# Ledger of designs, part 68: VH-VL binders against q9nrl2r1430to1533

Target 1, 104 residues: q9nrl2r1430to1533
Amino acid sequence: GGVHELSAFEQLVVELVRHDDSWPFLKLVSKIQVPDYYDIIKKPIALNIIREKVNKCEYKLASEFIDDIELMFSNCFEYNPRNTSEAKAGTRLQAFFHIQAQKL
Short names: E, the ipSAE of ESMFold2; O, the ipSAE of OpenDDE; V2, 0.75 times the mean of E and O plus 0.25 times the DockQ between their complexes.

## First folded at step 3 (VH-VL)

Design k49 (framework fv_pamlectabart; at its last look DockQ between E and O 0.05; V2 from the best seeds 0.00; counts 0 for: pae E 9.6 > 2, placed apart)
Fold by OpenDDE, second read of step 4:
Structure k49 (fold): chain C 104 residues (1-104), chain A 123 residues (1-123), chain B 107 residues (1-107)
Amino acid sequence: as target 1 above (104 residues)
Amino acid sequence: EVQLVESGGGLVQPGGSLRLSCAASGFTFSSYYISWVRQAPGKGLVWVGEINPSGGSTNYAPSLKDKFTISRDNAKNTLYLQMNSLRAEDTAVYYCARGTEYYSKPGLYFDYWGQGTLVTVSS
Amino acid sequence: EIVMTQSPATLSVSPGERATLSCKASQSVSSYVAWYQQKPGQAPRALIYGASNRATGIPARFSGSGSGTEFTLTISSLQSEDFAVYYCQQYYSYPYTFGAGTKLELK
């Protein structure tokens, strides 16, 4: 049900945030520090945004929640070279997410 | 004013160990990647390694990974470089250099450098 | 590792003239290239990042261009204080690597 899904989303976001590899994803990329980021990434997103959407009950389906998480990783891999700390962290965190998402 | 000040350099025998420090001020230290870069006398710049803002992630030049360790104490605004099993070829001026801020472009250029500290490995 | 090759090793130029420094990557590094200036007895100073962006406080006479494997640092009109060693660096992938440098000297 919706309440159970919401709780599941909340829990999963908490687990993602607490993960050691969450640091690239906790908040949006700084436009001041990376002026060209938003020229490349058209749908920016981060865990704090996703958490806010969860808190506001904006996700009606698990697929919508999953899509945003996947978008977050997609953005990371699109912008960051593969041998960066961010991309490596993203790879590990995404793997973790895929395991946890099975519970949704 | 952003400042980085290295210390701890000196003369050490081959096989010895040394720990360098880099004291940061004038910016939010805990928000930035910081790197060590070294320069042998009369030679070019060589990246040693970096540490992410939280200290939870480090990257090293492959040739130095096993004997150098980078750490940081954000409460003290200090970066460290632990060097073990030092050899003559490790003789260099060691710089700390500020890199990317959290949630910014990975490996952003080094916009601020310390004055460097000289490490001499000699018997 | 990605090798950064700078040329020429030494460049002799007169004040007021244009200087063009080259940096080539052994493989594509996109635009993840920085340039630094270093004078004797001093730490390096950042000039350019992202291949073409001037660092804070850098005069307009300095410009960077290029992408992929070919990069150029240009000084449009050399000033006396511009004679130094210049390094390029890639930060596309680990390990970060520098070129061997170009020494810009007075002709």
Scores: ipSAE 0.018, ipTM 0.690, lowest interface PAE 8.0, mean pLDDT 91
Fold by ESMFold2, look of step 5:
Structure k49 (fold): chain C 104 residues (1-104), chain A 123 residues (1-123), chain B 107 residues (1-107)
Amino acid sequence: as target 1 above (104 residues)
Amino acid sequence: EVQLVESGGGLVQPGGSLRLSCAASGFTFSSYYISWVRQAPGKGLVWVGEINPSGGSTNYAPSLKDKFTISRDNAKNTLYLQMNSLRAEDTAVYYCARGTEYYSKPGLYFDYWGQGTLVTVSS
Amino acid sequence: EIVMTQSPATLSVSPGERATLSCKASQSVSSYVAWYQQKPGQAPRALIYGASNRATGIPARFSGSGSGTEFTLTISSLQSEDFAVYYCQQYYSYPYTFGAGTKLELK
């Protein structure tokens, strides 16, 4: 919604980006490095895109911001088996997100 | 030019310990996943484990999980392998291998390898 | 653990011939397969990643294909320096695993 919510979104995105397990989520998955990703994942999203949307004030509701973050994790778990480094990083970062999001 | 140089190999008795080092140069070491891979004499390649760019996350082959520890010092551009409770089957050439850059799936392929260092575990 | 099965174990060929090396995964690994060349006394060298993408500096005579469980490395018009052991590797899930290798020998 307002200015206070946008500041909270920016702070949370900064905390996510700084987290050690953010590496799978910083930018969109490369089709060259992961050839079939976009055949499976239809709504790709990454932290750089979410941060850009926060900077452009594109989120009207906190729920819209949270939905994009959760979509990011859901994509990770849909594409990556649980025993991969990406899925393990996603699990840890999502847990961190849930803790930090309680402050919103 | 990307360079990886392993050291610290040698002869050790069963039950002993060794610490291997891998000195990295010619690239931004702190941006890359790095793995250890070993090869017993006359045998194939076996992935030992990997460490993420910051050093905060490691993953290991299940049989080696409690026996080997991978760490890194990004200020010194050095990867380490601490090996404990060594047995004859741990005799191998140990390679450090550069994985992919940050933002990429770890271990997509190992594009640069060191020369390897030989560890011999024998009475 | 995903088992990578390479065949044949040994392939005897002459320079100028075409070699076809096979790698089969015990379950789907999507396209997360790499191929390496290793000459005696040397470290492995990356050839192919993502099943079909040539690593930097690798000659065009090396090509890879496959997805799911079956993968192929093809070397067209073999050169004398191509006689080595070739390994496939999956990086779909931990632990990352290699095949046992295919040795290319001069006939």
Scores: ipSAE 0.006, ipTM 0.663, lowest interface PAE 9.6, mean pLDDT 88
Fold by ESMFold2-Fast, scan of step 3:
Structure k49 (fold): chain C 104 residues (1-104), chain A 123 residues (1-123), chain B 107 residues (1-107)
Amino acid sequence: as target 1 above (104 residues)
Amino acid sequence: EVQLVESGGGLVQPGGSLRLSCAASGFTFSSYYISWVRQAPGKGLVWVGEINPSGGSTNYAPSLKDKFTISRDNAKNTLYLQMNSLRAEDTAVYYCARGTEYYSKPGLYFDYWGQGTLVTVSS
Amino acid sequence: EIVMTQSPATLSVSPGERATLSCKASQSVSSYVAWYQQKPGQAPRALIYGASNRATGIPARFSGSGSGTEFTLTISSLQSEDFAVYYCQQYYSYPYTFGAGTKLELK
């Protein structure tokens, strides 16, 4: 992708970061706080990493960007049971993402 | 100085309703998750529910779902608990407790609590 | 719901001694456990969050440890003001649940 696609990705990431439900996704999960996370999740990712990839022009297609965002949500639902605040935040933020992704 | 002040408690008959308020000061109220926690006389702490910073999302203890409603007015720095269909087992001191800011896991710890307001359900 | 079990229900100790309070979760709660102190007629006071982090203003004699299902609060050298009821709480999943409390009383 081009400059305009990268601008669109940056705008979307900023909107996700600003959302009330972004807190589980802002940074990689701490092994100190969640010792078993990396035993379960083999492809960890977070919004700070995705934003860095956008800024370094690593996404060539919108589908690659969307795949990383969906991986982030998939990891959330794989690790966190339905009744956790992480899973509830992930459900709401994913719905918000799907609406905003229509701009891509 | 962070302060939370509950009010609205009192004596109510079984089947009655009551609305509690929690007035917040000394911090950016609109940035925090806030919970209600109750404690029956001589008993332990029981979480009632929480509301997110914007007021658009709530979570409740399943046993209290549909009986209690949490809301907030960020312009007035005030939290509310609407209590309906009250029974003797709802007799307790009700605390409002400050959770985390919007960018952190809700319920990380309740760092500031109000002094509580006593609700007594009795005929 | 996750059940938090505290033991002992009552612990009788003297000032200057070490107190160790136990909290067990019925399921893994990772490190998402907080500890609170409550004195008669007062609201609870936060002591520990994330199993081992002291809350602001909490004296160094209070320490927390544990992860998964087994958690401990230790008070290394009891002061007279430490005689109170102590509650653990998980915030891993909804509903948040508290233990029934451990009462620290003067021997």
Scores: ipSAE 0.393, ipTM 0.832, lowest interface PAE 3.0, mean pLDDT 91
ESMFold2 (binder alone), look of step 5: mean pLDDT 92; pTM 0.939
OpenDDE, look of step 5: ipSAE 0.009; ipTM 0.672

Design k5 (framework fv_ficlatuzumab)
Fold by ESMFold2-Fast, scan of step 3:
Structure k5 (fold): chain C 104 residues (1-104), chain A 123 residues (1-123), chain B 107 residues (1-107)
Amino acid sequence: as target 1 above (104 residues)
Amino acid sequence: QVQLVQPGAEVKKPGTSVKLSCKASGYTFTSYYMHWVRQAPGQGLEWIGYINPSGGSTNYNQKFQGRATLTVDKSTSTAYMELSSLRSEDTAVYYCARGTEYYSKPGLYFDYWGQGTLLTVSS
Amino acid sequence: DIVMTQSPDSLAMSLGERVTLNCKASQSVSSYVSWYQQKPGQSPKLLIYGASNRATGVPDRFSGSGSATDFTLTISSVQAEDVADYHCQQYYSYPYTFGQGTKLEIK
């Protein structure tokens, strides 16, 4: 996309970061604190990585940006059992994202 | 110094509602989650739910969903818990407790607690 | 819901003795366990978070250990001011749940 679309991606990432359920997604999972994470999750991603890609103009289409956000949620649900705080935060934040993504 | 100030006691009749307050001071009110926990006489602690004072987002223990409502007044740095359809088994000390910072897991642990409000529900 | 079970329900000890309080989760909670001290007529006070981290201002005679389902709070040399109820809590999954408490008394 264009300049306006890149601005929209930045605005949406900022809204996600500000959301109270963003805490599992702000930074990459620590291999030291969660040793088996990278054995299970093959394409790790987090909001700080996505924001950096937006700033470097690495997303050419809205679909590429949406795919990275959805990958982040998919990783959360793959690693974390359904009744964990992480999985419940992910469910709520994903719902919020789907509403906000209507603007893209 | 962080303080969470609650009224000492409230007495209510069955079937009514109550709105309990928790006035925060000594920190940035909107930067920390606020949790509510109760303790019935002679019993253990029971988690009711939390609110994010910044955005107003709430999460409730399903046992209290529909009866408990958590709100905040940012201008006075005060959190509120309203409990409706009161019954005698709601007699308990109700605590507000500060959770972790906004960018941390909301309920990791509760580092500061109010002194509690004793709610007595009797006819 | 995850059930937290504490043992014993109550215990009495002599000043200076080492005591251990136990807390079991009905399923794994990783290290997401905190311990609170509640003195008679007072609100709970955070002692330990993340199973083993001592909260600021808590005397070093208090220590926590454990992971997954089995957790322990240890007081290396009990003092008179330690008379209280001790509560464990899991914050691994919603709803957050507490054990029933262990009452600590001095003989």
Scores: ipSAE 0.006, ipTM 0.605, lowest interface PAE 11.1, mean pLDDT 86

Design k50 (framework fv_iluzanebart)
Fold by ESMFold2-Fast, scan of step 3:
Structure k50 (fold): chain C 104 residues (1-104), chain A 123 residues (1-123), chain B 107 residues (1-107)
Amino acid sequence: as target 1 above (104 residues)
Amino acid sequence: EVQLVQSGAEVKKPGESLKISCKGSGYTFTSYYIGWVRQMPGKGLEWMGIINPSGGSTRYSPSFQGQVTISADKSISTAYLQWSSLKASDTAMYFCARGTEYYSKPGLYFDYWGQGTLVTVSS
Amino acid sequence: EIVMTQSPATLSVSPGERATLSCRASQSVSSYLAWFQQKPGQAPRLLIYGASNRATGIPARFSGSGSGTEFTLTISSLQPEDFAVYYCQQYYSYPYTFGQGTKVDIK
């Protein structure tokens, strides 16, 4: 990846952060508030971590960036039952992401 | 706004007990760890330990294990650092700080700090 | 325990100049490294966490870099209010440990 690809990733992350349904994904799940989360989820990730990886030029391919975003959603659906506010927010945000990711 | 407010300065004699406080406001107290850091006069920073205010679980630096007790009362958003018997070598500035989780390791970085409590122990 | 060593002990810099502070860990701490600023009579202030992430409200002239055992804090155009003691801290493993500090003085 080049500087222009990194700018595209940054723009997409900013749009995800600004989305109404981003609230479950802004920061890592707190081990204090949800002690069993890290027993169930083996590869935790959040938008703040993904944004920092973009800023550090750690994504060499668009597929690596997309994989981290998809991991974030996968973790959400693995931990949270379908009828939770978290899972519903994740479903809507993932749909939004799929539309935006077509530009990558 | 996030604030940690510590109790006032203390002047004590060796052998006395002491309990100092750190009150959090402007955030959900049980969502963050509270850490304690010592700074002896003219010296650097030493990490003492942390507490999870939700469950009350603690972790201490080996050099402070058994020397102090860290506790918290989540009903009033307050953490405590306590000595059963003070020594002259406990003379220091004591800071509390809010610990927030970083990435996937149970590593905590301290983003907001109290103003410090000066403890002076002399005969 | 992991020992954090900072260099130099004292750095003399003029306003507007670039300051580079070093921090070395006795074993790898990955990116679990924070930088703090402390002025006389004040509590430490978080500058950088995760080796390179600027904390909320920290000016862009502060930047962190490095991973593993070697880390640097850079202040690009030093301002008068930047004269302070700077500490690095690892939070990779317990016990968390601080460096001894680098004092940034006016030249």
Scores: ipSAE 0.000, ipTM 0.555, lowest interface PAE 18.0, mean pLDDT 86

Design k51 (framework fv_ficlatuzumab)
Fold by ESMFold2-Fast, scan of step 3:
Structure k51 (fold): chain C 104 residues (1-104), chain A 123 residues (1-123), chain B 107 residues (1-107)
Amino acid sequence: as target 1 above (104 residues)
Amino acid sequence: QVQLVQPGAEVKKPGTSVKLSCKASGYTFTSYYMHWVRQAPGQGLEWIGEINPSGGSTNYNQKFQGRATLTVDKSTSTAYMELSSLRSEDTAVYYCARDYEYWSKPGLYFDYWGQGTLLTVSS
Amino acid sequence: DIVMTQSPDSLAMSLGERVTLNCKASQSVSSYVSWYQQKPGQSPKLLIYGASNRATGVPDRFSGSGSATDFTLTISSVQAEDVADYHCQQYYSYPYTFGQGTKLEIK
């Protein structure tokens, strides 16, 4: 994307990373710690990968950036039951994201 | 070294409230979730709830929802559990326990435990 | 709530014997199971996390295995210092739940 879009994406990723509920999303789920994760989740993603894509200017449109963030939340809700700490963190962080994404 | 320091004992009457403390040292207090777990004499362990010291967000076992309140004081690196409307069935050892680094593995395991506070609720 | 059931309730072993302690979850908890050792008058101490990972400083005679609903803690050669209650815990979903414990004694 453009300079304005890149600045907005970087700012939003930084805000997500610093949010209390970002812990399930900071880096890819470990295959060693959670061996069945990759049997269920076919398109794994995390905030560190999204941040790298922003820094490498790989998003041309705001919709592409939003799609990757939404994929991250979708993966969380697919793998983790509703009553888990991961799913609850994902619900709160997704709500925060939807408010901040209005700036994009 | 990591330490979680709790008072040895508390005695309360039924119907009153108690506020138990857990003073942390030897690590960055805001980087780890703190949990509260109790154990009645001769019984197993029962999870009460957790708190993220960074933002103050909490999750409770529904059995304790409305009676237990978890808080933290970041300036003193102290976690608190307040339990109201005490009953004789609340007589137990109450532990605070540190979750593995909340930044990367919250909820994975309780790596350090306080020595516990024996709460006795009797008339 | 997920119910964790441990077996046996208690056992007495001879020094040097291999011991297996079992823990069964009422529904799948993936590998999100920890084991704790609790000696008389002490707080619990982490032994195993993520079903099979030994905590720092824990002797290699302790090992964990299992997934989904069936989990095992093994002590390859029981020593006198291993006398304790052993608790399994699931941290897959709220509320986090523990088994009732298994008491290990030496004959």
Scores: ipSAE 0.005, ipTM 0.567, lowest interface PAE 12.8, mean pLDDT 85

Design k52 (framework fv_ficlatuzumab)
Fold by ESMFold2-Fast, scan of step 3:
Structure k52 (fold): chain C 104 residues (1-104), chain A 123 residues (1-123), chain B 107 residues (1-107)
Amino acid sequence: as target 1 above (104 residues)
Amino acid sequence: QVQLVQPGAEVKKPGTSVKLSCKASGYTFTSYYMHWVRQAPGQGLEWIGEINPSGGSTNYNQKFQGRATLTVDKSTSTAYMELSSLRSEDTAVYYCARGSDYYGRPGYYFDYWGQGTLLTVSS
Amino acid sequence: DIVMTQSPDSLAMSLGERVTLNCKASQSVSSYVSWYQQKPGQSPKLLIYGASNRATGVPDRFSGSGSATDFTLTISSVQAEDVADYHCQQYYSYPYTFGQGTKLEIK
């Protein structure tokens, strides 16, 4: 992708970070807070990692960026049962992402 | 330092609504979730719902969905719970409680509690 | 909804005795359990979060343990100021739910 795509990725990440439901996704899950997380989730990712990849120009295609965001949500739903605060935040943020990603 | 101040008591008639306040001080109001919990006389604690003061997003216990409305006024660092269609069974002490900030997560255990407002619903 | 069941409903202890309070979840809540102390006429106060972590300012005679469905609050040597109701809470799944409480008295 181009300069426009890189700018769009950064803008979308900023919108996600500012969203009310971003809190489960801002940083990698703490092993101290959630000791069994890394036994279950094999490809951990978070918005701070994705933003760093955007800034280092590591996404060549919009699909690669979208795949990392979707991996983040997939990890959330795999670890957290549907009625948890994390899963509900993930559901709302993912819906917001799908609307915003139409700009990509 | 952290304080959550609530009125002592409210008396309401069945079928009316009430709006209870919780004034926060001693911390950044928008950085912590606010929860509402009630306790009927001689009974255990019952979670009503939560609000994120930053964006206003809410989650409710389904038992109170449609009757309880949580709001905030960021300019005064005050949280509100409105409960409509009051019944005698709504007689309880209503607490606001701050969700803790544990490693950057909005807390879902409650590190500070208001003093509670005793709501009496009677004819 | 996850049901939290505490036992016993009430107990009376002598000063200095070890007390164990139990809390059972109807399904696994991992370690997402907190304990609150509520003295007569007062609001609840956080004692333990994440099953085993003591809140700031809580005396070391209070400890929590357990995981999945079975949780315990222990007071190693009961003091007069410990007279209170003790509530466990799961914050693993919505709606957050509390046990019915255990009343601790001194005889």
Scores: ipSAE 0.034, ipTM 0.726, lowest interface PAE 6.5, mean pLDDT 89

Design k53 (framework fv_ficlatuzumab)
Fold by ESMFold2-Fast, scan of step 3:
Structure k53 (fold): chain C 104 residues (1-104), chain A 123 residues (1-123), chain B 107 residues (1-107)
Amino acid sequence: as target 1 above (104 residues)
Amino acid sequence: QVQLVQPGAEVKKPGTSVKLSCKASGYTFTSYYMHWVRQAPGQGLEWIGEINPSGGSTNYNQKFQGRATLTVDKSTSTAYMELSSLRSEDTAVYYCARSPEWYSKAGLDFDYWGQGTLLTVSS
Amino acid sequence: DIVMTQSPDSLAMSLGERVTLNCKASQSVSSYVSWYQQKPGQSPKLLIYGASNRATGVPDRFSGSGSATDFTLTISSVQAEDVADYHCQQYYSYPYTFGQGTKLEIK
């Protein structure tokens, strides 16, 4: 039996979404629940936005994809103190991403 | 080249305090976290805590919370660990080690270590 | 706290043999495990990070594998210079914890 090979970017985004530590990153931060977030973070991004960009073939280079993932983590560490569950989740998910991204 | 330089040895009596140093060179001191790890003779490694030299924020292993105090002097690129109320069980080699900041493509690893300071606590 | 348990405590190998060192976590640490080599009188040296990535300058004979709770460090053909204590570490959650170490000797 044949198999469809998913794009490397789609495969990596799926693995990130399935990771236990993806919960802070699945969707954009709620302005209602976190009203000061968008005063501090000027380039918000989340895994659902990145996945949409992958599906629309908007990444022309692996570096562009990596930059968006790194922006997502950078925003997390800028907003959240390092003792928070969000920052701890971000640290673990970023380490996982760096390991997987070596395949790109 | 990256170097973390520590004194060779310290001898202290029980009940006293010690302040150990770790002088960094060969990189931007404020771009990396500094960790402290100890190793009792013939035993494994034990993480004490970390400090962000840029802002001075710290995280401690709860076992050492209240006894260990981590500080830095940015002007001399030196990290310090003060350990109070010393007991014989504190006899160990104390290492400093750096890790990349949380926003780093290298991840959280102890990529460079000091030579260690042997602290002997004896009466 | 996550407890890291290494096995065996010590082992003696002949030159050229394949060596396998084990490390178990008391709960899942995903792939956030590093391995360190410590020779007598020296500081630990990073060998492997993220369970399977070799650190810069580390010989190809060293490799890491595993995920979740079970991790392995393999030396494909042991050399005399590999005599050392080997430590695994999880950096999945605070506090960071190390195993007790495995001592590798040549017989």
Scores: ipSAE 0.000, ipTM 0.562, lowest interface PAE 14.2, mean pLDDT 85

Design k54 (framework fv_ficlatuzumab)
Fold by ESMFold2-Fast, scan of step 3:
Structure k54 (fold): chain C 104 residues (1-104), chain A 123 residues (1-123), chain B 107 residues (1-107)
Amino acid sequence: as target 1 above (104 residues)
Amino acid sequence: QVQLVQPGAEVKKPGTSVKLSCKASGYTFTSYYMHWVRQAPGQGLEWIGEINPSGGSTNYNQKFQGRATLTVDKSTSTAYMELSSLRSEDTAVYYCARGLQFYTKPDYAFDIWGQGTLLTVSS
Amino acid sequence: DIVMTQSPDSLAMSLGERVTLNCKASQSVSSYVSWYQQKPGQSPKLLIYGASNRATGVPDRFSGSGSATDFTLTISSVQAEDVADYHCQQYYSYPYTFGQGTKLEIK
């Protein structure tokens, strides 16, 4: 019965997906295109996976949702040197997320 | 071939409700959002809302919140929009359109459109 | 809500002329703007997405440009089949909003 309600997590994920700097985070990194990624990153995650978890009501606490988003950024900064376009996009998108997450 | 099929025209009296259908084919139904957009005669396009066919989550334009209800039937790849408390100003062509893909960018907004259903609300 | 304003409301051009249609957003939508062509009695058809990318099958005489708040659709050499209403749309944030449309006619 939620026709008058909007999911806060769903709205925030959509805002992240539409942000100019979301492109490194939309889907899991391809092993074919980036073969060493999964040797370095042990807990891969992306916005498509987080969105599916939101849609399946798998987040019981806002902190669990925030943790998955922060893991995504942490993985970005672990794999990508700071001067890369990926790391710069991650820095800007993370700042945007921190502002929006104040509403949760 | 990607296609969204909508039936022809509907005529309804003020105060009633209508349920419009949109049958999808040629793609994975649960991978794309379905949007509903209307266009009154001679007017511009107006976004009603969206539904995620995978989980059933919805977002509505505030103007239609409480009057529009979006649903899907995954077994038939069909999306539905119910609009209640119809008024003469609801007379418009109602389109379904394919939008955001969960698994990749770009978000093309509305890359595939149905033919539209003409809804006429008159007494 | 983000308001999309199109100009002019209508224009009439001679065959082969260059035409420019404008679309302004009330706040930045980055490059998340699409343009649609709608011929009489038909559904809208996607022409341009992401401000400047031509959709599959769209003739190269159509081009889009702009960013942030100011966007333009250009038809380099207008043809008779280009008679249509043209709509811009932002898909940056909810609710998705469209401009009022520009009607293109041939003299």
Scores: ipSAE 0.006, ipTM 0.584, lowest interface PAE 11.9, mean pLDDT 85

Design k6 (framework fv_ficlatuzumab)
Fold by ESMFold2-Fast, scan of step 3:
Structure k6 (fold): chain C 104 residues (1-104), chain A 123 residues (1-123), chain B 107 residues (1-107)
Amino acid sequence: as target 1 above (104 residues)
Amino acid sequence: QVQLVQPGAEVKKPGTSVKLSCKASGYTFTSYYMHWVRQAPGQGLEWIGIINPSGGSTSYNQKFQGRATLTVDKSTSTAYMELSSLRSEDTAVYYCARGTEYYSKPGLYFDYWGQGTLLTVSS
Amino acid sequence: DIVMTQSPDSLAMSLGERVTLNCKASQSVSSYVSWYQQKPGQSPKLLIYGASNRATGVPDRFSGSGSATDFTLTISSVQAEDVADYHCQQYYSYPYTFGQGTKLEIK
């Protein structure tokens, strides 16, 4: 728990940010670029928001952290058709996340 | 212009604690990470830890965990490093350095450094 | 911890010569390596990040290359102002670690 666990979440978020397929997930989807996104997605989230929560010690359990990451992927697959660049990036990044999350 | 201002020197006795400051200006303090690094005389650089000034969360090099404490004061845009149980091996120049934004792709490299504070631990 | 090893420890060059400084990581750090220049009596200054990206305001004569475990900093034509210690650093994983430094002098 505590500082060590927070360091583990921080390191994992850094790993995700650095991954080539992180580009759809770095920050919240722009309403200007994608006007209908917020009509479809009710709980928007992105890696920058998750990292802020990690740094503010808002995750009490690893499961809470994992749930926010999974919400991010779920939003991607709900909004983006399977054959889009965003959905393909999400699929690869989610697989990478599942492997890394075993360390938690 | 980005500036990180640190005191020039501090002298402490073994077994005491020291609290070093780093006053930031020229940018939004809470938007960038702050790192602490030390350099013993004639030696290489050694990473101590990182703090997010927005939330105050920290991560430490295990070598310093339990002895180093990183904090910030957002109202004065000042970062602090407290080091306890000082010994002669802690004699070094201590730098604060700004990290890049956490959501930037090539992030976490140290783009601006303070001038450093020379900490001398001697009787 | 990832160990960063620089070579050579020190180097003396003539003005205008091409300089190569090496940095080796004990395990793969992908491209997450930065180089810092530290002139006598000064704090380190960022030169290169992400193995090959030149920081803002850094002269074109400086370039970085490498990936995984082997990294190189090159100065294409050494100037008098380049006298400094050069440090490589990995920011791939905690704790972040630096090499011991390479000292560059002019003959």
Scores: ipSAE 0.006, ipTM 0.581, lowest interface PAE 12.5, mean pLDDT 86

